# Ledger of designs, part 238: VHH binders against p49116

Target 1, 238 residues: p49116
Amino acid sequence: EGPLLSDTHVTFKLTMPSPMPEYLNVHYICESASRLLFLSMHWARSIPAFQALGQDCNTSLVRACWNELFTLGLAQCAQVMSLSTILAAIVNHLQNSIQEDKLSGDRIKQVMEHIWKLQEFCNSMAKLDIDGYEYAYLKAIVLFSPDHPGLTSTSQIEKFQEKAQMELQDYVQKTYSEDTYRLARILVRLPALRLMSSNITEELFFTGLIGNVSIDSIIPYILKMETAEYNGQITGAS

## First folded at step 13 (VHH)

Design y134 (framework vhh_enristomig)
Fold by ESMFold2-Fast, scan of step 13:
Structure y134 (fold): chain B 238 residues (1-238), chain A 119 residues (1-119)
Amino acid sequence: as target 1 above (238 residues)
Amino acid sequence: EVQLLESGGGEVQPGGSLRLSCAASGFTVSSNHISWYRQAPGKQREWVSTIYSGGRTNYAESVKGRFTISRDNAKNTLYLQMSSLRAEDTAVYYCATLSEYLRQFPDYWGQGTLVTVKP
């Protein structure tokens, strides 16, 4: 059958809106996040195993895991995005809200905890110096998750996830042969992705979406885009 | 000045429905992010729902599928349609908005409207 991922699936290049504004705004953050989301969906669509599952299964998988894929993309593209600058600006706004004593509810705590978890995740991936091949396989492991409610073809999804795990293991053992525990250190990072709320991710990064749309509502549309339309989205969302 | 005035609260039986309104003045609801929060007796305020300037909506897990946030731009009014109400939904409900485009938490609040779900 051949490998689950080819060398073409390792390439993951985000093109940011240019130039970055002097002061951050919801439009710039949303456009940047949308480009990353579109890139992540296009990456998933290009996998033959993913295509083989069929349109309904593809939609269900991506709806279930888009936040995990997006977070991996944030970590992988952190430098290109100047993610630390974006998160610092958000944290500053949260701290100002707390200092003003306007709201002391669980919501502030939830959003702060989400940002701290996101920062910790991205920092851990940077510290591990995760390479492009490792990111591609981690995204595949997340994408081919058989344990989401309502999925059909779960046996086939599980087989693709196992294949991703096997190919990651082979890659890491050959490339980082002197680091016996590298694979274990990488894989134990994955459960943290499920602790991050997709609703809080939407509030932080997708507040600027125009029209009465949610990420769940646009996923089927993005997955069915023609190549030319997709290219327009990743280079200039609007 | 920004003013928010909630209405529509009252007593309802479990499984019942209520529609809350929030009349806004001093700003335009269609160009701002506007939220509903609630506060049960002796507890901190918790976020319930937000409608964003672009029209996108978001909900707390505890109310998802039961509550619907909407707005009428011509009337400059925010709504919360509540269905399948439970005893734990008993709270004072507040509408709230932001003075700044990147502020994540409201700095303008209404006076609140009491919702009581009677066993």
Scores: ipSAE 0.000, ipTM 0.190, lowest interface PAE 13.1, mean pLDDT 82

Design y135 (framework vhh_enristomig)
Fold by ESMFold2-Fast, scan of step 13:
Structure y135 (fold): chain B 238 residues (1-238), chain A 119 residues (1-119)
Amino acid sequence: as target 1 above (238 residues)
Amino acid sequence: EVQLLESGGGEVQPGGSLRLSCAASGFTVSSNHISWYRQAPGKQREWVSTIYSGGRTNYAESVKGRFTISRDNAKNTLYLQMSSLRAEDTAVYYCATLSEYLRQFKDYWGQGTLVTVKP
C-alpha cells in the first residue's frame, strides 16, 4: 500500500559528455543517447514494484517499452542535451546524403518522418511544461504496460499501471488544482510514443555505439550490470 | 586514408589464450570509438567489444570476463586479449571504426584475422 514511486524516483539527471564538439558526430550523439538509455534503465531497476515482478518479467517489460522510456527521457532532457541542435544536425546530414546517394530516398523519408514525430512530441511536452513528478509517473505508466505480447503476470502489471495512474491523478489534482483538464491533456500525448519506430530510434541514436547488436538484445546485459559498471557508462568515468 | 590491419589470429586449443592486434593508420586510436567484431562461418557479424574515447569499455555478454579490450596510444594499436577460448569463439575477427553518422559507406573495417579453436 505504500506509494509506487518515492522522491528518489523523481530525480532524473543526465550528465552530458564534455566538451560538445564544434560539429556533431556519431560518437557524441551515441555517447549522449547511451547515457540517457542507461539512466532510464537504472531508473526502472530502482522501483520496488518493478523488482517484485522478477527478472524474466522485468526484462520482457523493458524490451517492450525501452523506446517509449527513451523518448520520454529525450523530451525531459531536451534542454540538457540540446536535442533541437542534434536533430537539426541529423536533418542536415540526411539532406546531404540525398545528394551523395548514400541512403535510399525511401529510408531518408522514413527517418525524416520519425524526426518530425519526435520534435512534435517534445514540443507538446514542453508546451505543457511537464514537471519531474509528471515525467516519473508517465514513465511508470508506459513501463507497467500489461498489453505487450508474451508477458506473464499481466494482472499484477496492470495493477501497478493503475496505481501509477491514480498517483499521477492525485499529484496533478493537488499541484495544478486550477487546471481541471491538465491530466487529460498530458495522457492524450502517450499514444504518440507507440507510433515511433524503435528501429529508427536505434538507427538515429545508437548506430556508432552498438554496431550490429540491437538494443533489444543488450537489455538483459544492461539490467544485470553492476552499479559501478553502470555508473561508468552514465558518467563516462575512466 | 584510414586503414585498419588485424593480426594475431591462429589455431588454439580449448581453454587457451590469444592476443589480437589492430594497427591503425590515418586516425588516432585514443580519440576514436573502436570496436572488435567477429563473423563465424554462415553467421552474421556480431559485436564483441568496444573501447570508447576516454577509455570506457563494453563487452558482449558471451565474452564478458574472458576477453579484455585495450589500446596502446604510443603504438596507435588496439588489442583484444582472449582467454578461456571455446569452440564457439572460432571466427574471423575484425576491428572497426564507425566514423560517419547514418553513412555506412564510410565505415572503416580491417581485412580480419582468423581465430580457430580446435580440440
Scores: ipSAE 0.000, ipTM 0.144, lowest interface PAE 11.7, mean pLDDT 81

Design y136 (framework vhh_enristomig)
Fold by ESMFold2-Fast, scan of step 13:
Structure y136 (fold): chain B 238 residues (1-238), chain A 119 residues (1-119)
Amino acid sequence: as target 1 above (238 residues)
Amino acid sequence: EVQLLESGGGEVQPGGSLRLSCAASGFTVSSNHISWYRQAPGKQREWVSTIYSGGRTNYAESVKGRFTISRDNAKNTLYLQMSSLRAEDTAVYYCATLSEYLRQFNDYWGQGTLVTVKP
């Protein structure tokens, strides 16, 4: 019974496409988002507890929570990604689309609302100054969610989630001993992740990557990738 | 692969009616925005009508009240019901998907179907 996460799981380093283009475009945004998605899935597959659940359970868990993991990754990597700049460019593009009457106003409003919810989430995490350990355990809590429909091994998944919660508590109490209610403030942020549409996240960040294929359909292939192939995707090397 | 195939064009007398169809493959009409455009001889393509994913419709002023856009989700097909046709409606009619989000232009176009209104 060792710890659920090791120091290796705290390290979460996003390598951005370089250079950032003078004019932000769908290719750059989708390339950046795909690197973060691949990094997030590689992070999940590296956890021994996750591996122990088996391939079918692993696929079901990631399909259920990829949007939550991705959103936590956006918050964690907001600075390195220049996320505020990316979101501002998308908002400007959508506002111009409304004026040109080329897109459905109802759809644009849904996407704009999603962007504002995302900005508020990232801002709340920044204000709390969430550290790398806290992000790792929050990701583990959402990954090991036993309440998604269709899951097997739900008892074991729940035990891993409880272990993640306990280890987060131990970390916060030791590291932020003067802030008695810090853990409660952090955990109350998590329900907001489930209010964010995975379909809108997919449209917003992955339109150029996926074409007519959903993230849900791609997940089993990403999880089966060889380490070298996977590393090539997240670094953009060759 | 996304394909759009128009049909239903032909010759019609002024005041007549015609129904155009656009069969879609490789994407779902009920979840996307889809438009009709037309191009008269020697003129630029002009927008005619759009049906949005939510079911809202919009029309060019020149066709408003005469044309009706609709779709059959089970058949994955877009329609344009044209009534009270005029000589000015003579054109090749195209269906096209309307870009969403970062894809600001029509993504896919059909080959077109010719409508001729004989005076």
Scores: ipSAE 0.005, ipTM 0.139, lowest interface PAE 10.8, mean pLDDT 82

Design y137 (framework vhh_enristomig)
Fold by ESMFold2-Fast, scan of step 13:
Structure y137 (fold): chain B 238 residues (1-238), chain A 119 residues (1-119)
Amino acid sequence: as target 1 above (238 residues)
Amino acid sequence: EVQLLESGGGEVQPGGSLRLSCAASGFTVSSNHISWYRQAPGKQREWVSTIYSGGRTNYAESVKGRFTISRDNAKNTLYLQMSSLRAEDTAVYYCATLSEYLRQFRDYWGQGTLVTVKP
């Protein structure tokens, strides 16, 4: 049968655009976020269990969970991204918009609530000192979610999710043997991912996408990209 | 094809009143957030007032109680009723659509109408 994830699936290295501008703008934020999204989807498509489900199921799963994968990636790569600096710049823009009444108060409230939830999630993961193996299995648990509407092969997806949960348990029990409650503390963080709107994530991080394309529309193309084409996208070669 | 055309500016004495109009084409005034801005000689452009799609209004502190923003849905026109005008209100007045996205700039601007408060 073999393990669900190999050591290659634990490696998750984000390469940021260089240099970071003195003043953050939607283009830099979008390029940084796109690199993380592409890395996340490349990670998912490299899993043999994921490949075994077939192209249509793969597309449906990623469309359903990309925001959860992306948010886990933001938490894991928060330091590399200087995520706190990006969020502070967005908050500053929103505060100026409130003062000048440039945006509706209700819309600003929704976006601020999303940012607060994101900060709280990232802080909780940092406090728990989540390691690379734990992140890989948490991503696998959210990827192999059988409960999204419209999915086929739900029994097989559930089997892979259960395998991810079992392997995470085995890892945590072995690595953190003296901390009996660590797994419970980690798993109770996952429901918060479902509270964050993919539409607001898209607005915050992907407003700079050229051609008025949605994340939903590009997912099938990213999943089918060849290695050279994928590398071109994540490095921003042009 | 969105166009905003301001009118109603002119010379007025301190304490006087003016009504500015902004005729809209290519979009519906009653379903959009629309603002008034002004730019005084030698100063940066500043926000004056907004009417939201739901009918709620907001005003800059300097004009609160003196200016009233409104719209006429049948004419597809935005208004700014100005009263108790002061020398400091002298400016070119612009109407602009309010973006719902996280952006630095307005989506659409009119050409402006000049208001001069002359003692």
Scores: ipSAE 0.000, ipTM 0.121, lowest interface PAE 13.4, mean pLDDT 81

Design y138 (framework vhh_enristomig)
Fold by ESMFold2-Fast, scan of step 13:
Structure y138 (fold): chain B 238 residues (1-238), chain A 119 residues (1-119)
Amino acid sequence: as target 1 above (238 residues)
Amino acid sequence: EVQLLESGGGEVQPGGSLRLSCAASGFTVSSNHISWYRQAPGKQREWVSTIYSGGRTNYAESVKGRFTISRDNAKNTLYLQMSSLRAEDTAVYYCATLSEYLRQFGQYWGQGTLVTVKP
């Protein structure tokens, strides 16, 4: 059998809406987040091991882990997105909402705590200087998680997760041979992803969805898109 | 299936007013986030205004104080009341989601309605 991921799967290039507006708005944030979500789903779809699990399993896996994949994508693309600027704008809006007495204090606290967790995660990944290969394997470890409720084919999913872990170990040992503890430092960051609320992620980044549809409802459509349809989304259908 | 149909565009003199309409089918305007966008010749499509499901509104800086977004729940229709129109407001106006990527999921961008402000 070949490797779980090829060099094609290491490439993860987010194309941002251009130009960035002078004042950040819900449109720009939602468009940027949607592009990252589509990129993340297309990345998952392109993995042969993922395809081999079948459509129903693929949908269940991505529904269970989309928030973790999205958060890893935010960390990986933080500079391209100017994520710190986006989060600062959201924080400023929330602080003004307290002053205007428009939002519940409890709700503001929940959202602020989520933003702080997200910033801390992204900062920890930046400090570790995670490279493109490491991000690809971390995303694969998250994607092939056998421990989500309701999953079928859990033995095969676990096999692919173990393969991702083994290939990450091999890569890190060869590339960062001087740093014996690097892999451990990277892997201990992953549990934090499961503490982040997908509902708050939706509120912060995807408020513009018509039809009151959740990301959970959209996932099957993204996964069923043909490659040409997906490419039309990210390049414009010219 | 979600459908959006814009109307109300036309030619107007600077300082004039127009009211655009967006008739919705396949969803309820009162329970969804709906936006107005515009695209001027040779320019990127830009966001103009949003009315959120909770009734809160937001506007692009260039139209604040001149444009008003509203909805009629009984008619399931979105409106954009435009006043003090300027030459730079000349564009095709669309109602849609905040993200154009979402049209691929059975949600249609409207066909657009042309607004021309003659100098």
Scores: ipSAE 0.005, ipTM 0.198, lowest interface PAE 10.0, mean pLDDT 81

Design y139 (framework vhh_enristomig)
Fold by ESMFold2-Fast, scan of step 13:
Structure y139 (fold): chain B 238 residues (1-238), chain A 119 residues (1-119)
Amino acid sequence: as target 1 above (238 residues)
Amino acid sequence: EVQLLESGGGEVQPGGSLRLSCAASGFTVSSNHISWYRQAPGKQREWVSTIYSGGRTNYAESVKGRFTISRDNAKNTLYLQMSSLRAEDTAVYYCATLSEYLRQFGDHWGQGTLVTVKP
């Protein structure tokens, strides 16, 4: 029945909060990350195939893949976020913490290795010059992953993932016909997303969500929001 | 530290008006998307209105034409002007940025400001 994604699903416009402060703070980073996370969930929720899977399946899928969607969003929006500046500020803070507190050394090392992996991923995507259509389909491939533990309707999820892969192939072969191996170079970047810890992503970007509120716990509420409320938070269209 | 503090609630008769305030500290209201939410006892939290960083506004269908969101950049304060109030508007009103909304989602929000509409 028609394509998995429409042109509406290719549009991914992040509106950043107040001008980046001279000295980055936890609130600015958390607000920026929250906007990206919300935009990512709104994007997923707007896909008819996603809606067709039903509320319980939708919640399970997003809980399983939010970190992968978020990381793809970071790569796609790296320029508008000034992501390199945010990561540099975090690294500087961590380096100062190592000098002052020897007991947190192992944790700081783990976090810094995560930042390196994130930078490598974003740099790889930038070097490949991934366009908006390619990002939309990569997000769809990640979203419709049938191999997460505990999923129901895995056959239908797999069908949607295969449809995303086929439409991405058609797009790339038509748009970048001169580059025979472009699709392969793009797809081999995806497994790296599963090696990134969602717990470390929460520490880096969502520290401002205080009170033992995890991204996992808020996902069902965001997905259950009325369309008008959801659009009221994220729409910046003229 | 970023904080938002609501005020201006009270008792009003049906058809009356109230103006709610949300005083911001630690950030600039004109540079942020800020929303009003409300929650009546025993009911789900409801989004009411948003003013975007660019100045555009949006409203829930239930309050369109009756409520007006605005801000005073010099006072760093957000407002909700409520008119033609109905019994159904009785709720505790909260203001929040998106990160604050997400942080408090499922938890008890701050004290907010109580609006009671009764004859």
Scores: ipSAE 0.478, ipTM 0.774, lowest interface PAE 2.4, mean pLDDT 86

Design y14 (framework vhh_enristomig)
Fold by ESMFold2-Fast, scan of step 13:
Structure y14 (fold): chain B 238 residues (1-238), chain A 119 residues (1-119)
Amino acid sequence: as target 1 above (238 residues)
Amino acid sequence: EVQLLESGGGEVQPGGSLRLSCAASGFTVSSHHISWYRQAPGKQREWVSTIYSGGRTNYAESVKGRFTISRDNAKNTLYLQMSSLRAEDTAVYYCATLSEYLRQFGDYWGQGTLVTVKP
């Protein structure tokens, strides 16, 4: 009936722990990443189409795509997070670990490759000057992906994805009418999200949760939170 | 090492008052959103209050007007001033940042601080 997303779904405001410590630590990075993850889950929960799919489908869908949503969120919030500073600190730590024989060279190479892919993705999005409406629709396209293994209700999910694609096309054609190929340039960036390992994302950003809590295991709980509890965690002036 | 240590609980009569403390180490309380939660035996965890990094506060409807969250930046400590206590306020109270809260989904909360409102 109406649009898939409202103006409310375009607003995506991350509130960071502030000020940033002089020396970055695992706690600051994990707290910042947790806020972004929480914001991303709440964004998904607020979409009426998402709610209409039902709890089991919602949980399966988000468990399949959380890393893609999180990575889009990193790109969108890169400046407010000072993501380049966080990634530089992680790189510096890894390089020092090689010299001190703290980590295996193979493992360090895998993590460095992931950081490179993440930097390339964020740089591509920044170069394209992706706006808030475009990010909202890209997140919707990723969220309503019918092609993840094990999903049920795939025909309904596909319809919501197609609606997201159509609304993105309409927005881009009207807002950037002079740039005929903008939509194509944006859409070809999305496949790269599926090449990024969710396990390495957990190690980089959620080290404080590794071992006791996996992102996969907490997703159902976040999605079931009452609005008041959610607001108590992340809403507020800062 | 990052730690949040709760204290100040105890037994109190209905209508009484208590002040809970949450001492932080390894990070600065004024820089974070920090919440109070409570859990009574056999019941689900309940969010109670949050003080945001900017200093604003929020409260669950069940405690509005009775509880006040605050912090002392010099002592790096969070407080929950509880007044007009009721039997339903009996619970173990916990303080947590968002990342600490998420960690508890796969593990237990720390000891917390027990508040018993004696009927």
Scores: ipSAE 0.363, ipTM 0.721, lowest interface PAE 2.5, mean pLDDT 86

Design y140 (framework vhh_enristomig)
Fold by ESMFold2-Fast, scan of step 13:
Structure y140 (fold): chain B 238 residues (1-238), chain A 119 residues (1-119)
Amino acid sequence: as target 1 above (238 residues)
Amino acid sequence: EVQLLESGGGEVQPGGSLRLSCAASGFTVSSNHISWYRQAPGKQREWVSTIYSGGRTNYAESVKGRFTISRDNAKNTLYLQMSSLRAEDTAVYYCATLSEYLRQFGDVWGQGTLVTVKP
């Protein structure tokens, strides 16, 4: 049929809560992260191919890939969020906790390694100067992953992923015709997303908002939100 | 229909203790993740503590070591035992399941229970 993504799916604009506070706090970080999560879920459910899979398959798919979508969103919105400032503040807090023997060194090491991997991913995407169309297709490739356990309609999901890959290839070849290896450089970034722990992402960005419960347990509620409720969350303005 | 009713708030001196209760109906506390939140005067709502369906607990850094979350499965009731109370603990306290929190995100929840710490 028609293209997998329309021009409207390229638009991905995060509206940050109130002015950034003079000192960062858990509430501001969690509010910012939840807005990005809502924006990412809204983006996914606006895709006709995604809706065509049915509610149960949609929910299972997003539960499996939300951390990958969220991480891509962090990279895409890193400047708007001042992500480097947020991560630096967290690292400074963790380093002081080690020095004061307030937390287990093993736990802190795991969290700091995760932050380092996140910074490396975001830096690699920034250096490649990934544009809005490329981010949209990378998110679609991640979303339509047929290899997650328990999925139904895996053949249809695989076809949508292949369609996303083909449309990305066509876009890159037309837009960056002078750079024959650009697509390969972009695609080799994706496997790193699966090495990032969703549990650590939840602890860093969502604990202060939802009591450190699993994000995949709340995804069905987000996907079923009424348009008015959803728009209130992502725009932030009355 | 999920209903949560908070009680147990009041006025207390610094260093004092209070026990908040959250009576649940329409669901079972032992099979759900349930959290305490608070909203201080002039501040935004913040998470305080969660007890998970498996019995594990988690706390905000500001209350760790002073507050204890627990539940009584027979009474279908959640508790928050607060000790060593400080002026900055003054807030309206709310209990919520994850789904109820998401549904009311950005809105003022019900009445909650007011805790005032006064010298």
Scores: ipSAE 0.000, ipTM 0.130, lowest interface PAE 14.4, mean pLDDT 79

Design y15 (framework vhh_enristomig)
Fold by ESMFold2-Fast, scan of step 13:
Structure y15 (fold): chain B 238 residues (1-238), chain A 119 residues (1-119)
Amino acid sequence: as target 1 above (238 residues)
Amino acid sequence: EVQLLESGGGEVQPGGSLRLSCAASGFTVSSDHISWYRQAPGKQREWVSTIYSGGRTNYAESVKGRFTISRDNAKNTLYLQMSSLRAEDTAVYYCATLSEYLRQFGDYWGQGTLVTVKP
């Protein structure tokens, strides 16, 4: 049986709206986030093991893990996105919303804690200098999580997750042979992804979609699109 | 404010042609990826065509060879040239960035320009 991921699954190229506006706004942030989300879902859909699980299982997996995939994508694409600048603009927007009494005290606390967790995660990944192969396998590990409630085919999902873990280990041992504890340092970063609320991610990055459209509601439709339509919605690098 | 405004729809007979326009304001059309979408009565919104930054284009299989997407940078306007129109092309057409498409997903009264292909 061949590897879980091929070299094509390592390529993860986000194209940003250009030019970046002088004053960042919710529309620019939402467009940027939407492109990353779409790229992440297209990436998942291209995996043969994922396709083999069937549409119902695929929808359930992505609904359960989109926030983890999205956050890994933010870390991977942080430089391309100028993520620190986007987060600063979000903080500015939050400060303006507080002035206009649009947010409750509890919500303010939750959103600020989420931003700090996100910044810490992205900084930790940057310090570890995670490469494209490592990101691909980390995304596969979170995608093939058998422990979400309501899943069918959990044994097969677990098998794919274990295969992802094994292939990551083989890659790290071969590529970073002199860093005996690199894999452990990488893997201990993953639990933090589950502490980040998908609702707060939606508020921070997808404010332009909030208004009768939720990420959860659009996922099954994106996953059912034809390959040509999928490619048409995002960049198709030649 | 960033806006995309559609125009050019109307009634045509099968085999006819129409050119739709999408006028951009608040940003430069050549700098972004812009798509045409359509929604027929009772159906989900579907992607039709995209022109990417750099001028590459993609088309849905159902319209390939019949529709041509283009842009005029001087007029900051996107076009969809439709030829060999069929009854199944009857829909409200709109142009949008990806985030605008997602925001309006499932909207029964999507903005746009109506194209009706009548016998």
Scores: ipSAE 0.317, ipTM 0.649, lowest interface PAE 2.9, mean pLDDT 84

Design y16 (framework vhh_enristomig)
Fold by ESMFold2-Fast, scan of step 13:
Structure y16 (fold): chain B 238 residues (1-238), chain A 119 residues (1-119)
Amino acid sequence: as target 1 above (238 residues)
Amino acid sequence: EVQLLESGGGEVQPGGSLRLSCAASGFTVSSSHISWYRQAPGKQREWVSTIYSGGRTNYAESVKGRFTISRDNAKNTLYLQMSSLRAEDTAVYYCATLSEYLRQFGDYWGQGTLVTVKP
């Protein structure tokens, strides 16, 4: 069979709500995060290997790894999103909430630690100057993780992960031939993604979702959406 | 808190027209991409139209040329002007931002507005 990913899978273009409001609010942050989540799910769904695993396995994989995919997407789209500005606004809100005694100190500490871990991750990726091909393969390595509990078809998932790793190696060696240790520097960043709490990600970016829905609970429905719905949601005025 | 309220549905003859409204509160329609969706009995939810923050519009192929999406920024309201209605346009119509749309997945449905095209 051919390569795991094609050039179409390297294209990852986030269109932000515009104009950016004068004062950042939970609605703008949630809309922006929802677009990134949608783009990430559409990206995964478009991979033939992902489709070959079947609907039930596909859904279980994404439910297990959406937070890692989302975090990689935040790092990749950090400039388009003005992520540093969004995180600064969230930090300012949390600091004001402490002063006004509106939130639990323990919870605020957990959320602040998550923000600092996220900033460190995004800064490390920026410092490494990760390109679009590298991001695509890192997302594929994360997506095809055979070690999440409750997964079926783990041998097939492992084979696709190994294929992603091999194709990333080939790309890096050809493109960055003088930098012998680049691949190692990139891959050692991945374990940090597993330290990120999906619950805290939801609190930071998806507070604007009305009702008692979790991202985990809506993933099956996003993955079943028609292509026209994805395109209608993620395209914007240029 | 973000809230969207649909209205304007009703019963019409084939070839008739209706205008649906979506009143927004808690956010500004001019700064967001807002869509119309519909769900017919026994069918999957389908996307109908989107108006982008910059004013550009997009339509599902089945409604192109018959439906027009618009907004009134002063009233913070979204509209769907429906013309040349067909029996297959019979559905409950919903308006949503992307975040509001995600909230309504599964067996959860907002109120919507019912459009019935009688043969």
Scores: ipSAE 0.489, ipTM 0.745, lowest interface PAE 1.9, mean pLDDT 86

